# VHH binders against Putative pumilio homolog 16 (APUM16), part 10

Target 1, 332 residues: Putative pumilio homolog 16 (APUM16), of Arabidopsis thaliana (Mouse-ear cress) (q9fie9)
Amino acid sequence: MANNNSFSMSTMFNTIQEILNEEPLTVPSPPSRGGYSLFHIRKAEMDIQRIFNFMTGSEDLKDDISVLDTGTLMWMASLMTSDCDYFMVITTNKNGSKTLQKLMGMSDDMDVFFFEAIMRLFIHVMTDKYASYVTIQGMRVFQQDKRELMYDQILRYACFLAGDQYGCIALNEIITDLDDPYYRDQLLDIVANNALLLSNDAYGNFVVQHVLKLRDSRCTRNIADKLCGYCVELSFKKYGSYIVERLLEAGDVPMATVVLDLLACKTEMLIRLARSEYGNFVVCKALELTNEILTADLFYGLVNRLMPYRHLLHRSPRSKIATILDSMSVPN
Key: E = the ipSAE of ESMFold2; O = the ipSAE of OpenDDE; V2 = 0.75 times the mean of E and O plus 0.25 times the DockQ between their complexes.

## First folded at step 1 (VHH)

Design g09 (framework vhh_8h63_2)
Fold by ESMFold2-Fast, scan of step 1:
Structure g09 (fold): chain B 332 residues (1-332), chain A 125 residues (1-125)
Amino acid sequence: as target 1 above (332 residues)
Amino acid sequence: ELQLVESGGGLVQAGGSLTVSCAASGFTFSSYDMGWSRQAPGKERELVAGISSGGSTYYADTVKGRFTISRDNAKNTLYLQMNSLKPEDTAMYYCATDSSYYPGEWILEDYFDYWGQGTQVTVSG
């Protein structure tokens, strides 16, 4: 069905021209001692509705908003950021978010309005699917002073964001984009210090996995240290097992941390893990990697504990553990 | 210019197999979630399979266990391997993406908003 609310660039220009023809190109002033009349309030509401329609309407992907003059853009920026509800309606709308991202970085004076609005609503913007893109764009295009204040807010709310369905995605993009070593290292330290909590979280586990993919040796070792003693329990869980598998793949020190946890647990627990839905992949990977990199003490430590239960492991679905044990030809 | 071009459709006997492919251009393919939607005559378009930028996959219950979605980021190509085809699988198959930058590993069914021209798959009994 045709959408009557979809707008071409031609419709946008007609709407802006119509607004400008009714009023001078100026932002609303704060109420004076004389106050605002009902006429002025109604006119501002009408202009805001037109801006909403423009910002949230469908546009040609090829259209370039740079054809608009600076004064018109400043007026639009001021008006759409004049109220938290107005700004949120625009930023949480898919098209509104896209259009706002195009406006950001065009002018330092205009960016002041967007920055102030984002900062007032930081956690709400960061935890919305479409509005989070606006914050990410600000961190890419705003002046350094504004970016640093936004980084401070990310550090403050990092764990909350990591636990949110959209916040975790935005946080991962920010981690990838961060080239300032101070803020990057602080953010990585927060993730590592909270690795146990995050690894057990439905969304936070994606942040831990993303950080491990960065191959930052300091952060990876800090994560391994924080998860030391918990690798067996994590491996019984879907998200925890994914993290433990990433640690096994991350180098000799993180691998050793995982394998030593496996060797430290009771044999009954190790066998239950090897037969579990998620833990069997962890035990299999531990055997494969310790054999591949020739860490004989760790490999044979695992083999010697699993071998008496080879027959139980043969009956476990999708397990390669029994095949590895069979290749060792160890007597029962 | 964002473009999605599907190919590989055709006529197949029930129980047969077919692979359709989608050539993507005009955007950073590796950063975007991709999917396959289908539409049969008189029915609504449905998402049958999705794959995230990170490789996580989704399948509709109607195709789970029979269809496999995959991507080749070096070739900017998306694939759908269809096995054990049924007459009910007869539809126009559309390559899909969210035209917004999507930074996550997640497939969100309702967020695909850009589709190619489609390729017809007909399964005879």
Scores: ipSAE 0.000, ipTM 0.185, lowest interface PAE 14.9, mean pLDDT 78

Design g10 (framework vhh_8h63_2; at its last look DockQ between E and O 0.01; V2 from the best seeds 0.00; counts 0 for: pae E 21.9 > 2, placed apart)
Fold by ESMFold2-Fast, scan of step 1:
Structure g10 (fold): chain B 332 residues (1-332), chain A 124 residues (1-124)
Amino acid sequence: as target 1 above (332 residues)
Amino acid sequence: ELQLVESGGGLVQAGGSLTVSCAASGFTFSEYAMGWSRQAPGKERELVAGIYSGGSTYYADTVKGRFTISRDNAKNTLYLQMNSLKPEDTAMYYCAKTTYWSRSGLYNHAFDYWGQGTQVTVSG
């Protein structure tokens, strides 16, 4: 059984729970529409339920939205964002989220309401499978000043989001879309600085994997530096082994970091890794890449450690390591 | 009303081939990324293949080069062609639907609906 109570995972989980109970950062609010609200309180209470049903009940809202005038849409936006619980119920609904995404970017006046609601509920919105796409849409269509404030929140909560089942998906979407080099580099630095913790997390490993797929040399080197000493441990794990394989594929310093970890471990551990379900792919790739790019010292270091155990490696279901040793190898 | 129904599993000799299929209903099939996961007794369920709405595919390293995922949007059907089968491929194979807006990648935990499964047994 997977141990969900590992020290690093427990620490990250507790930190996320603290953030979920933290009061959201304040943003400048537009002037209150108190006069309108006061005149229409009873009607607004009745209309809240109607708006909810409209936003969440329809599978096709294209024609329905097109018949609404700007004033009606502005009024709906105001009511939808008047209460945090009401906004969350709409945004966490599949149809409600989809409809909100269509309303965003239509006018700066409407976007102020959506932006403020998102900022007040940032971590709650970002950790829901449907509501997170409302925030992603805001980052695509809002004015630059609002987008920059949202980027600041992403930087603040990056590690907490990475540890969430839906937050990690949303964070990866944002990383893919983020063109601003200042915010992009800051976000990549945060992921790299937390690479060990994230690589061992049930969801954070997907963020590390995604960042490595970007092929950013600086970030990849920073991740390798943080994972130095842990590459063998990670290689026994399903997603950890994939991260280590990406470091090998990057070549140069990241590849050397992985291979040096393999060479530094005890022989018994290296043989267990080579025969393991996931680690055999890491050892195989290390041999193939060090041989291909002619890093002879690293290649022969691995061969010399594995060769005495060739017969045990032949009993592995994959056997590819043994094939390399037999066909391309120094004689034993 | 949302339904995923797998079929095509069975017993096959090592080195053989099987195609499993998944009939989808109750949602707009063409809008979702779809996947195949498998689970052997005493093992974790793993995502082996996935296909985006646009046709781009993903394969786990364990099946890459042997398995091919495909979709027929007109028939609301997902397929997995399995070649060069090994005894370790023995598992219950599950068809799965992702969240509506899954675009950044294919994540096992992002699949929000699973079918009943179809058993594939590879003898050896």
Scores: ipSAE 0.011, ipTM 0.443, lowest interface PAE 8.8, mean pLDDT 80
Fold by ESMFold2, look of step 2:
Structure g10 (fold): chain B 332 residues (1-332), chain A 124 residues (1-124)
Amino acid sequence: as target 1 above (332 residues)
Amino acid sequence: ELQLVESGGGLVQAGGSLTVSCAASGFTFSEYAMGWSRQAPGKERELVAGIYSGGSTYYADTVKGRFTISRDNAKNTLYLQMNSLKPEDTAMYYCAKTTYWSRSGLYNHAFDYWGQGTQVTVSG
């Protein structure tokens, strides 16, 4: 009865929207002329119901944000951020999130309202499918002092966000966009120091995968160190195998770490891995990358353990492992 | 094509009753807030009643308690029942549709489409 599906944020905010729809609210007088986006905004009181309809409406109208005067926009920003429920019903709506993102960055004075609302509700915003993109937009367009405070919150909650279905997506977008080395290095260090926990998490593995794609050598080495001893376990998993393949490609030390893990398990487990849906790609890549003079001991270590079972490996269509092993066979 | 066709206007004595209706087509009627506006000669158009997609209603203070807005989503029809009519209710009455999804709508929300209207004249 207490499962999250019964009390989803979408259900709660639809209920709040219905309540606002039933009761009119008093809003301040609109400021001077600057545009024509809302019917009667020039002659009538704005209220939260009108603001909600404007914010969540279609973008197909000729009216748009650019036709409203700055004073009207400032008043709207103040009112829509004045109440947590108002802000959340707008930002968790797909169109509301998009419209709010367009308002952000237009004025530093307006951005104060948006920033304060986001910070008040940080976890709720960052773990929502649509509202999290409002925070991402703030990270792009807000003044540096605001962005620094937001980065402090990102660092504080990084592992929690990485483990959330929407938070991991938002965190990855922030990692992609982050250009300040001070905050970037700290965030990458948090991910690397928690790599084993995150790689085994239903959502955190996507964050580990994402930071490996950045090809930051220090972060990659730290991740390899933390995953040492676990590469076989990870390689059975759809996304774990991708993490291990990226480590194999990352340089001689991460590659050796992975291959030594493969060689450390019993031959029966290595064969099971080589025949598995995801692990076969890891074993194949390990063979391909170690087939050089400097890594010949690793290469032949793998070959010698796989060779007695090459006929089992042929039953996997298009397995490169079997092809590699066949090239090493001597006819009887 | 989007159409709003009003009907049911006419001449009525002060204190009488009248129902106007609006047949809607060309859009998904049930998803939009609908309303009635009126414009008396020499006056600006005013919103007198609205009904949200969820059924909640709004009334201007000048008509509250006398007018009742309703909708029949199966027939795509909007209604305004007007009771205790006064000479100052004399106006052209327009059916109106919002642009926006309306469950959370503002009762004074700007409407983006109107019919040609139906004349209501109250004598006496």
Scores: ipSAE 0.000, ipTM 0.091, lowest interface PAE 21.9, mean pLDDT 78
Fold by OpenDDE, look of step 2:
Structure g10 (fold): chain B 332 residues (1-332), chain A 124 residues (1-124)
Amino acid sequence: as target 1 above (332 residues)
Amino acid sequence: ELQLVESGGGLVQAGGSLTVSCAASGFTFSEYAMGWSRQAPGKERELVAGIYSGGSTYYADTVKGRFTISRDNAKNTLYLQMNSLKPEDTAMYYCAKTTYWSRSGLYNHAFDYWGQGTQVTVSG
């Protein structure tokens, strides 16, 4: 009795939400800077507004950053990262994010502030449209030790990020930018191992597609293995069908995997798929790609199964399948 | 440097036709799904049409049957043929590049780069 622990994305998201709701590890509050006089508070408030305006102002401010001395920049960085809400307001702003990215990498000392802020707000930053680019930039310019810690977080939340509207984009960028084979391979393994789940997700499917586009042979094979037996089902779905098409194009082994699934399913299901909104493209692609000398057995296998139902396939206005079948004389 | 340059916009009468073009450079054009979005004054930007690297197309319901998106990979150019134009089609039209090639992911958030836009005005 194989306990089909149906790993549900919803369960994973709920678990992560529970983890996120767990009180952030009390990063020791920076030592309570003593009784800043009301004057200091006001000055600080004024400075906060000025910094915000500076960070979120027009692109023309690029020239202003170059004029600022290192001490001022350090102070700005410290102030921006002193409060999580304030940091989020800046990073979630389109211009603020861009300005932060420019500041990052200017000094290792400054980068410590940014790193700490990102780590405290890691999921929030990574799932934001503009803030996620700050993390991406960090992964490019931070010292190795900081990058490694960030990688650990990325690995931990990889599936969650993949299922997020903006997280999936950030994750794809990170995967693309990764220079370290160790971390890259780990991420690829996570994607491959969760390929079925991600392929059925509105955002996760983009990650699977992206990984397939990288043409990593090991990862592609792993994905094919995980999707073996599910290709027909996936092909009826909008996102799934595209993934299956990408597998068909990914090489001989993935192609064979898909085609074998098509050949193994019930005839009624195959015909239904061939006539379906998305499945027709999969079947058509399979025919087109197998119509080669080395894969002739697969091609004719499909043709032989489809040919008796050619009349049904002609009734589908968008189907190129019928045209392909018409061009082929089934060897008696 | 990645560039998308739209052209062909202008003033047209209701019921008229117009073709806008987008010249792409700085990336492998043929490997990416492309799209057209438009933004009318006071309205949010909306996806109008998309075309995948494989040639499959998507259309918003508002333009279906009237607009045709196409691409010339040899020229690195994206096209939008607009027929039976209506005053409601008045907008800035933007060419967009997707982050990755996907048949399923033609959403505004999936685009990583936008052109400057070309203005289309339909006079009723």
Scores: ipSAE 0.000, ipTM 0.198, lowest interface PAE 14.8, mean pLDDT 83
ESMFold2 (binder alone), look of step 2: mean pLDDT 81; pTM 0.823

## First folded at step 4 (VHH)

Design f01 (from c09, 14 letters changed; framework vhh_7pa5_2)
Fold by ESMFold2-Fast, scan of step 4:
Structure f01 (fold): chain B 332 residues (1-332), chain A 124 residues (1-124)
Amino acid sequence: as target 1 above (332 residues)
Amino acid sequence: QVQLVESGGGMVQPGGSLRLSCAASGFTFSTYWMSWVRRAPGKGPEWVSTISSGGGSTSYADSVKGRFTISRDNAKNTLYLQMNSLKPEDTALYYCAARLYPGSYNHFSQYDYWGQGTQVTVSS
């Protein structure tokens, strides 16, 4: 009955590549209903060089954008968005991105050109260090109808963006800024549903960490549920251990999920984790929090598993676990 | 089989009103952005209005703002266009169109499904 219902970064990446391969080549829009001419194309290339110099010049340029008349601004917007390559050259430049952000929101008519260019180049813009801020600015200053179209693109490409070095940063800013509960909740659900994949990704782990810092109880519990059975594996890794520590701090249910994973693993694995560079912080935090919030069964479960091997923990690089265990022994 | 079937067109005097309907079948209507696009005799297609999949966002061409209202009923898989204060310049074949991935309303090649159109004629 149901086919093609897998959602993953790989599936999303393949979908995006197929869409991009089917799109027609971007050509400069004609200046009027008269269509294209080689003269107008060459003139536009010369004019775009002048616009490029203006847009990418130092912030010390004394030209106040507010002095430019509406006709000049519309002309500039039309030319810089007429060709995808020209738009990308401007938006991927640090000064060009900043200047474009200042032009956005000044005129609804001008914003149409920027919106259409961003939507046509959405993945390219969102995965660039400077151009991604142009999209973020559009989501802040464009009219509601354009912002909702941009939110829908974010939902469709969320996992792909989370896996990108700049896309993950932009996605995190969008999650923080997004006050529409429909789009925000759907985006949080996408992150939670893909929490295992993202937690093991070089960049996606930053998205999971960011979402956990929001302290959204529903989303945090969904993340804990998806990471159940994998907390020990994650705790051996630098960023995976940070995620597991956040789950321990997030309340009784996420904490119990982590501690039960620790208790379910083989003793050899638990001792290796307690002695590991990152896992020792997880085990230490589990002991401290289960003791502090009076979950005696979980606390003593951990103590009883670690106590026979406390002599190995005294020689670990970080011996706080040994200190806790020693406090439970009667001095004779 | 995917189908979009428009209805409600006809002849009307300037200043009159018409309500267009578009019945959708063969796809998950509630996940698609829906648009009205018109084609006047001897002219290219012109985007008229768009409504988001959930109905929360609507957009209109400047030529129809304040006169036309787009709406949808996801339970009935139906799109509507309420057309008031009609002008001779509104004379065209009106199409409903669906697109899954949002983008520029004027990129007609990126619409996934199209109806066959309903004729609107505004004349005295």
Scores: ipSAE 0.000, ipTM 0.105, lowest interface PAE 20.0, mean pLDDT 79

Design f02 (from c09, 18 letters changed; framework vhh_7uia_1)
Fold by ESMFold2-Fast, scan of step 4:
Formats: sequence, C-alpha cells, structure tokens
Structure f02 (fold): chain B 332 residues (1-332), chain A 124 residues (1-124)
Amino acid sequence: as target 1 above (332 residues)
Amino acid sequence: QLQLVETGGGLVKPGGSLRLSCVVSGFTFSTYWMAWVRQAPGKELEWVSSISSGGGSTYYEDSVKGRFTISTDNAKNTLYLQMSSLKPEDTAVYYCAARLYPGSYNHFSQYDYWGQGTQVTVSS
C-alpha cells in the first residue's frame, strides 16, 4: 500500500542506505551447516525487516531502485532469499511482489538468487495471488536455461495448478506468453489429455476455456475427442456449457462430436437439456451452426427430435430454439 | 451398440409386391439417414433408396422410382421398403444402411452401419 508520510519514507530510505553503508557488500550463502551466533541471527533479522519495510511500504521509493549499484542489488537479493519465510512474506505482499518484479532481470547474478528461491517454493509461489506474478516475470526475463527449468516445473505441476484459484490464472498467462513450440505443445497436450477432469473442476474449466480460445486446431480436436460422450452432461453445467459451445464454434469436426452426443442421448434428456438454464444455449447453437453450414443430416436430426416438443420450448423465456423450429424450411 | 436387422425377403413372381423391414436397435432411429442398397448375383453394390433423418426427404434410384417406397415407423424403430411391380432385375440381396454424418444420399460408401442383408428373388 502507498505511504504518503514523507518523513517515514525518507527514514525508510535512509535506514536501507545506512545498512548498506555499514556492511561490506558480500554475497551471503544460505546456511548449510553449523550454528550461527545469536548476534549474527539478530543482525540479519533486523536487516531483513528493514528491507521488507522498504519493499512493501512506499510506492514513491520503488522508482529509486534503478539508481542502486550492483553490489547493493546483490546484497538485497541475497538477503530476501536467505530464508523461505522472508521470500514468501515479500512475494505474497502486493507491493513487495511488484517491487521484486522490477528487480528481476536487472542482473544475471542477482537473478540466480530469485530463481533458486522460486524453484524451492514453486508451488507456494504459483498458488498465491501476488507471488505467482513473480514466477511469470522470471519466465519473461531470466536466461534461457533458467526459463527451461521453470517450464519443466510448469509441465510437472500443470494439472495441480489448473485446479487452484490463482494457479489457473497464472497457468493461463504462461500459456498465452509461451512462444516456444515444444513447451507450448506439451502444455496444451497436458490440458487436452485431462480435459474431462478439468472441465468438471471449479477452476480447471477456465484453463480448458482459455486454450479453446487460442484456436489451436490440434489441441481443440484432442479436447473434443476426450469430451466425446460427455457433451450432454457438461451442457447442463454453467462452465461446461461454455466449453461445449466453444467446441461447436471450433470447426466441422469438433461441432460434429458435440452434435453426435446430442443425437445419441435419449429424447427425454435432449428435451430437458433444451429447456435447461445453460443447455438451451448449446442446443440453440447446434441448430444455428448445422443449419448455417448446411450439414442437413445433423440439422434435421436435431429438428426431428425437438419439433414434437416445440410448444414446451416456446414456454422458455429466452429460448431461440422455438423460433428456429418455427422458421425452418420444409425439406423437399 | 448400433444393430440393423433386415427381414421380409423371399421369392416373388414378376409384377408382385414385397415389403422389406429393417429393425434398428442401439440408437435413436429418427436421428439417422437410412438407405437400402442391393447386390445382384455377380454384380457390384447398387444404391436403391434413402430417407433423411425424420423422414422428410426421400430419394430413389431412377430404375425403382414409382415402384418402390421408402418409409419409417419411429415408434417401432423400423425402416421399410415397399416394393411393387417387381422385375427379374430386382433380384438381389437387400441391405439396410445408416449414417449420422452429412454426405451424398446416393453414395453408399458414406454409410457407416450395415445389416446382414435379406434375399429377394423375382422369378416365375
């Protein structure tokens, strides 16, 4: 959050500079063995608290980070990543996340600290509202070798992330940003292979919807293949119906997959679907698209099953199905 | 699973009549395009007639027009071919065929499901 107290902002800036001027700038290694003196532990705790207050406090001070020298940046990066709790406290804070994103990409040596911390805390970072953007930034600005290791982690945890409230958002941004066809295709294959599970998930359905909007023909056909036999069940559900509508719009083969599921179900279920809150949009779109592209067999297959119930369909407050049935031409 | 079973074939004299039936199971009958295809002894398969899903459109090979009538009974899941004024050249095994995907009504190679056939013999 912004702090508009100029004396507090000046005090925080002077505090950080005092710490940096007091100590020789060295790159600390993570504690790997032995005990630390209580004095050194207390000093590090005081220093990280000052850095934390700087990183999360004043928005005006964040513009000044570009004037810091390499040694100062290295010290800050090392200190922020010296403990997983310190890193998470900074990255899960809205201002801390934004400031950290600005520090990333400034120096390859500094980025090693951020990369290692992200990799150790990957799931925790990726499933937080603000920290997930730190990982996304790393994938944009880190060197290729580090980005590839991060993409490997995304592939490893893709389904877990897709099922998380914030992970699904981050995953969708990563899918959008990915220009590397190897990692992009692998990620799209994972989504398609798990399309049934994800389409029925509270958050995973947004990932399926997002990849369908990319209009990747191979991925869309793979999703259609995995959802074959389930299109009617999905069409009764709010987000499932959106997915099925996207398949109807995605070309002749995905459209045929959906329409064949509608034609294969029992008449009672088809009429119930046509009158349902979400399914009526699916049935309406199926009729419109099969009529528009002149797939007569599929169009009249649907019409023949719906026409005997047109009076019930007229009673639906926003249904276009009855209007389509009334306006249809008689086959010659 | 979709199954087609033809019945009603037999021996009939020239000028006679015969009704073929095809009982369909495993799917909603009215959603499929249905066809009758025949094979005379020593000859290739020949398309005879098709009916659209819902029975609104009917199509006939020129040699059977006015003599044969294709129809459906949705309540019985049954396709019929009413044959009248039968000729010796109508002698063949008659197959019931179904498809769901759009295509040409007279291209029998586009029909995905076929019955086992029923023999029709027209001779004195």
Scores: ipSAE 0.000, ipTM 0.078, lowest interface PAE 25.7, mean pLDDT 78

Design f03 (from c09, 16 letters changed; framework vhh_6fv0_2)
Fold by ESMFold2-Fast, scan of step 4:
Structure f03 (fold): chain B 332 residues (1-332), chain A 124 residues (1-124)
Amino acid sequence: as target 1 above (332 residues)
Amino acid sequence: QVQLQESGGGLVQPGGSLRLSCAASGFTFSTYWMYWVRQAPEKGLEWVSTISSGGGSTYYKDSVKGRFTVSRDNAKNTLYLQMNSLKPEDAAQYYCAARLYPGSYNHFSQYDYRGQGTQVTVSS
């Protein structure tokens, strides 16, 4: 009644040899003792090498990966995920990552192996340039049950990932892809609650910038609230100035938060900001947007504080602020 | 002392039902993710089901979806697995396992705590 021979490892191996056009393994003559154990060790070594060559090799063969039978795919998935170091060698390889992404989503039973390997090595996978895309693919193609467990790990490690050079890129892709309001809102709240630290970080600033681009009004207001009192300090810095510019563009309330920080600082600090390499863009944008939105009190508040120093502003690396101020000297 | 004690296993005919229970003690049960894993003779460990610490999220192996239901009672420190429409392939030693956060399903050393198991036999 039972026939299990169709799913044997030998049958699966022969199938992959046919697809890859590889010659059968040459079995060496057995030694005086222990011939069978040496044969099994050598075959396992060659199987590992063949899988590695397939995963990291020619793209032409991988375009037709769907021609591999289910037994062969299950054998490959089991073998490549059996050892953490071997899985990482495959996933951190550019071609290995791409090939693994193509295998994912083909079978729920096969995805269990990939899911488990990713979950065991979550932070290591998420912080690698090529391996992080394997996790992103899993979040796109795995069944909802596995995706939700992966979302829980993202929430757990969100701040750590945001501070990593590759983790921040992966986190931004995940934020874009998240349609579940529960996980999306929690992830956005974690970013907003840590907005000051992330805005001052070399990589975390990209996560704050990305979240602001989503134009989620609740999250953007929360970020503005957390950055309130710090907008001038941030505007002197390359990454901080980009975030402050995005807050100015994000709607009336975030824009007002930034402009009120500018108006609350000492005049000496405001003039230094307007003349600085990065801060001049912030002050210019504040003037342009407050004028455009007809927020007359905020616009004239800025103009009134900058006008006495317009001659100093003409000698800055950029003259756009001075040009705006000059247009106010003889209004029509 | 941390303990997980499974019960409710036994012999059942194909198409029958069993309800497994796992009584937890010695740790804060309500904060732990709970797992049902099984191992058939001469087979590896196989993940069956997961339930989140609050009970709001449940996850199943594809072959048991629609037939098995995991649940928990945090007030009683108890995990349950309702098994309906049992098949011969479901025959295995069933283990209750605990982990503070989600992680690997397929290796005993990857759980924070694990029970001794309860045997499920599906035979006529």
Scores: ipSAE 0.000, ipTM 0.127, lowest interface PAE 16.6, mean pLDDT 79

Design f04 (framework vhh_7zox_3)
Fold by ESMFold2-Fast, scan of step 4:
Structure f04 (fold): chain B 332 residues (1-332), chain A 123 residues (1-123)
Amino acid sequence: as target 1 above (332 residues)
Amino acid sequence: DVQLVESGGGLVQPGGSLRLSCVASGFTFSTYWMGWVRQAPGKGLEWVSDISSGGSTGYADSVKGRFAISRDNAKNTLYLQMNRLKPEDTAVYYCAARLYPGSYNHFSQYDYAGQGTQVTVSS
């Protein structure tokens, strides 16, 4: 049942066209050379202001962008990508980013402008909260040749992006989305090769955690190998302890790597770890998993190292380890 | 064995142009990331530009808009078109290759490098 009170495509189209073409600059009869040059500068400023207002306006005004003609779309794409600053002020705006994402994939000719601008400003776009989603959208909707060039840029900048507050989020989205085994394996290899650096980084640790959640056995084993010798140091740290716990859960070889690091450290360090805010969870998980998976040598190795100090563990708020140890006590 | 042989360097006046070439042998050129690294007199190594196996390009801010990197996989050749040259571009230019992209902009991650070609920009 058509309702006359519902917004119409024609009404929305007219509203969008009015925003874009409001007070169109007619060609004046230029009085002088100086006046003519100033006119061109003012026209360009007015045109970019109109595009900016359209792109950053409310979502409701954008419902009918599909009715914009190809000439208008090409003009908009050309002008908003003509200057790096124009493109960045639009893409770093929450609504501007969302609107641009909706425009992408509508026309291959228009996508050339967006692709070239993204590639030119790749690091700036990828390290912004809202602009990074423009690049992610391009990887989903652009033609394969453009997507492959964008994958190459991700490989080039992967370690840098992993260390950035917003870049790490975008990188994790891309890792999840990558179906191509060539690019996926290269990206996973970069993360694994840099696992120690990233695990100690404020943001890079989230990339290592994300990759471990994928449970790719080759990559997980490579990460475990790179973190071998450092598991105790990482376990004292909030996010480092999360990574070590994931390695313990990731299979027999990564688990053995962690437990062997625990067994190789000085007894005083192991007891400090077992009583620490984050390390107690690592030691507890190591005990639980080595007992469950029937790795008796590793389990009893840990028990024998901790048992003489069970009274210190009971005095600590971290009494769960002490409870496990007490279950191994000889009855009266 | 691996060889990277640079050519095309020389003396040029400010504002002039030069095209550097690098012929590669001993590895599967098409699968490698290729780049240009330069060393000015008395300075350290500076990354100039690179190109991925897929053709994606990167440039140092000092050369953006003036230099263009390209590759011809059929000829195992890397190119650097240098336009609007400045005295500050005076350096030995090295062709470099790496199999994996590695960390951003880190020249120590290149697996192979050539002997270099001298570019001198002066009047």
Scores: ipSAE 0.000, ipTM 0.140, lowest interface PAE 18.9, mean pLDDT 78

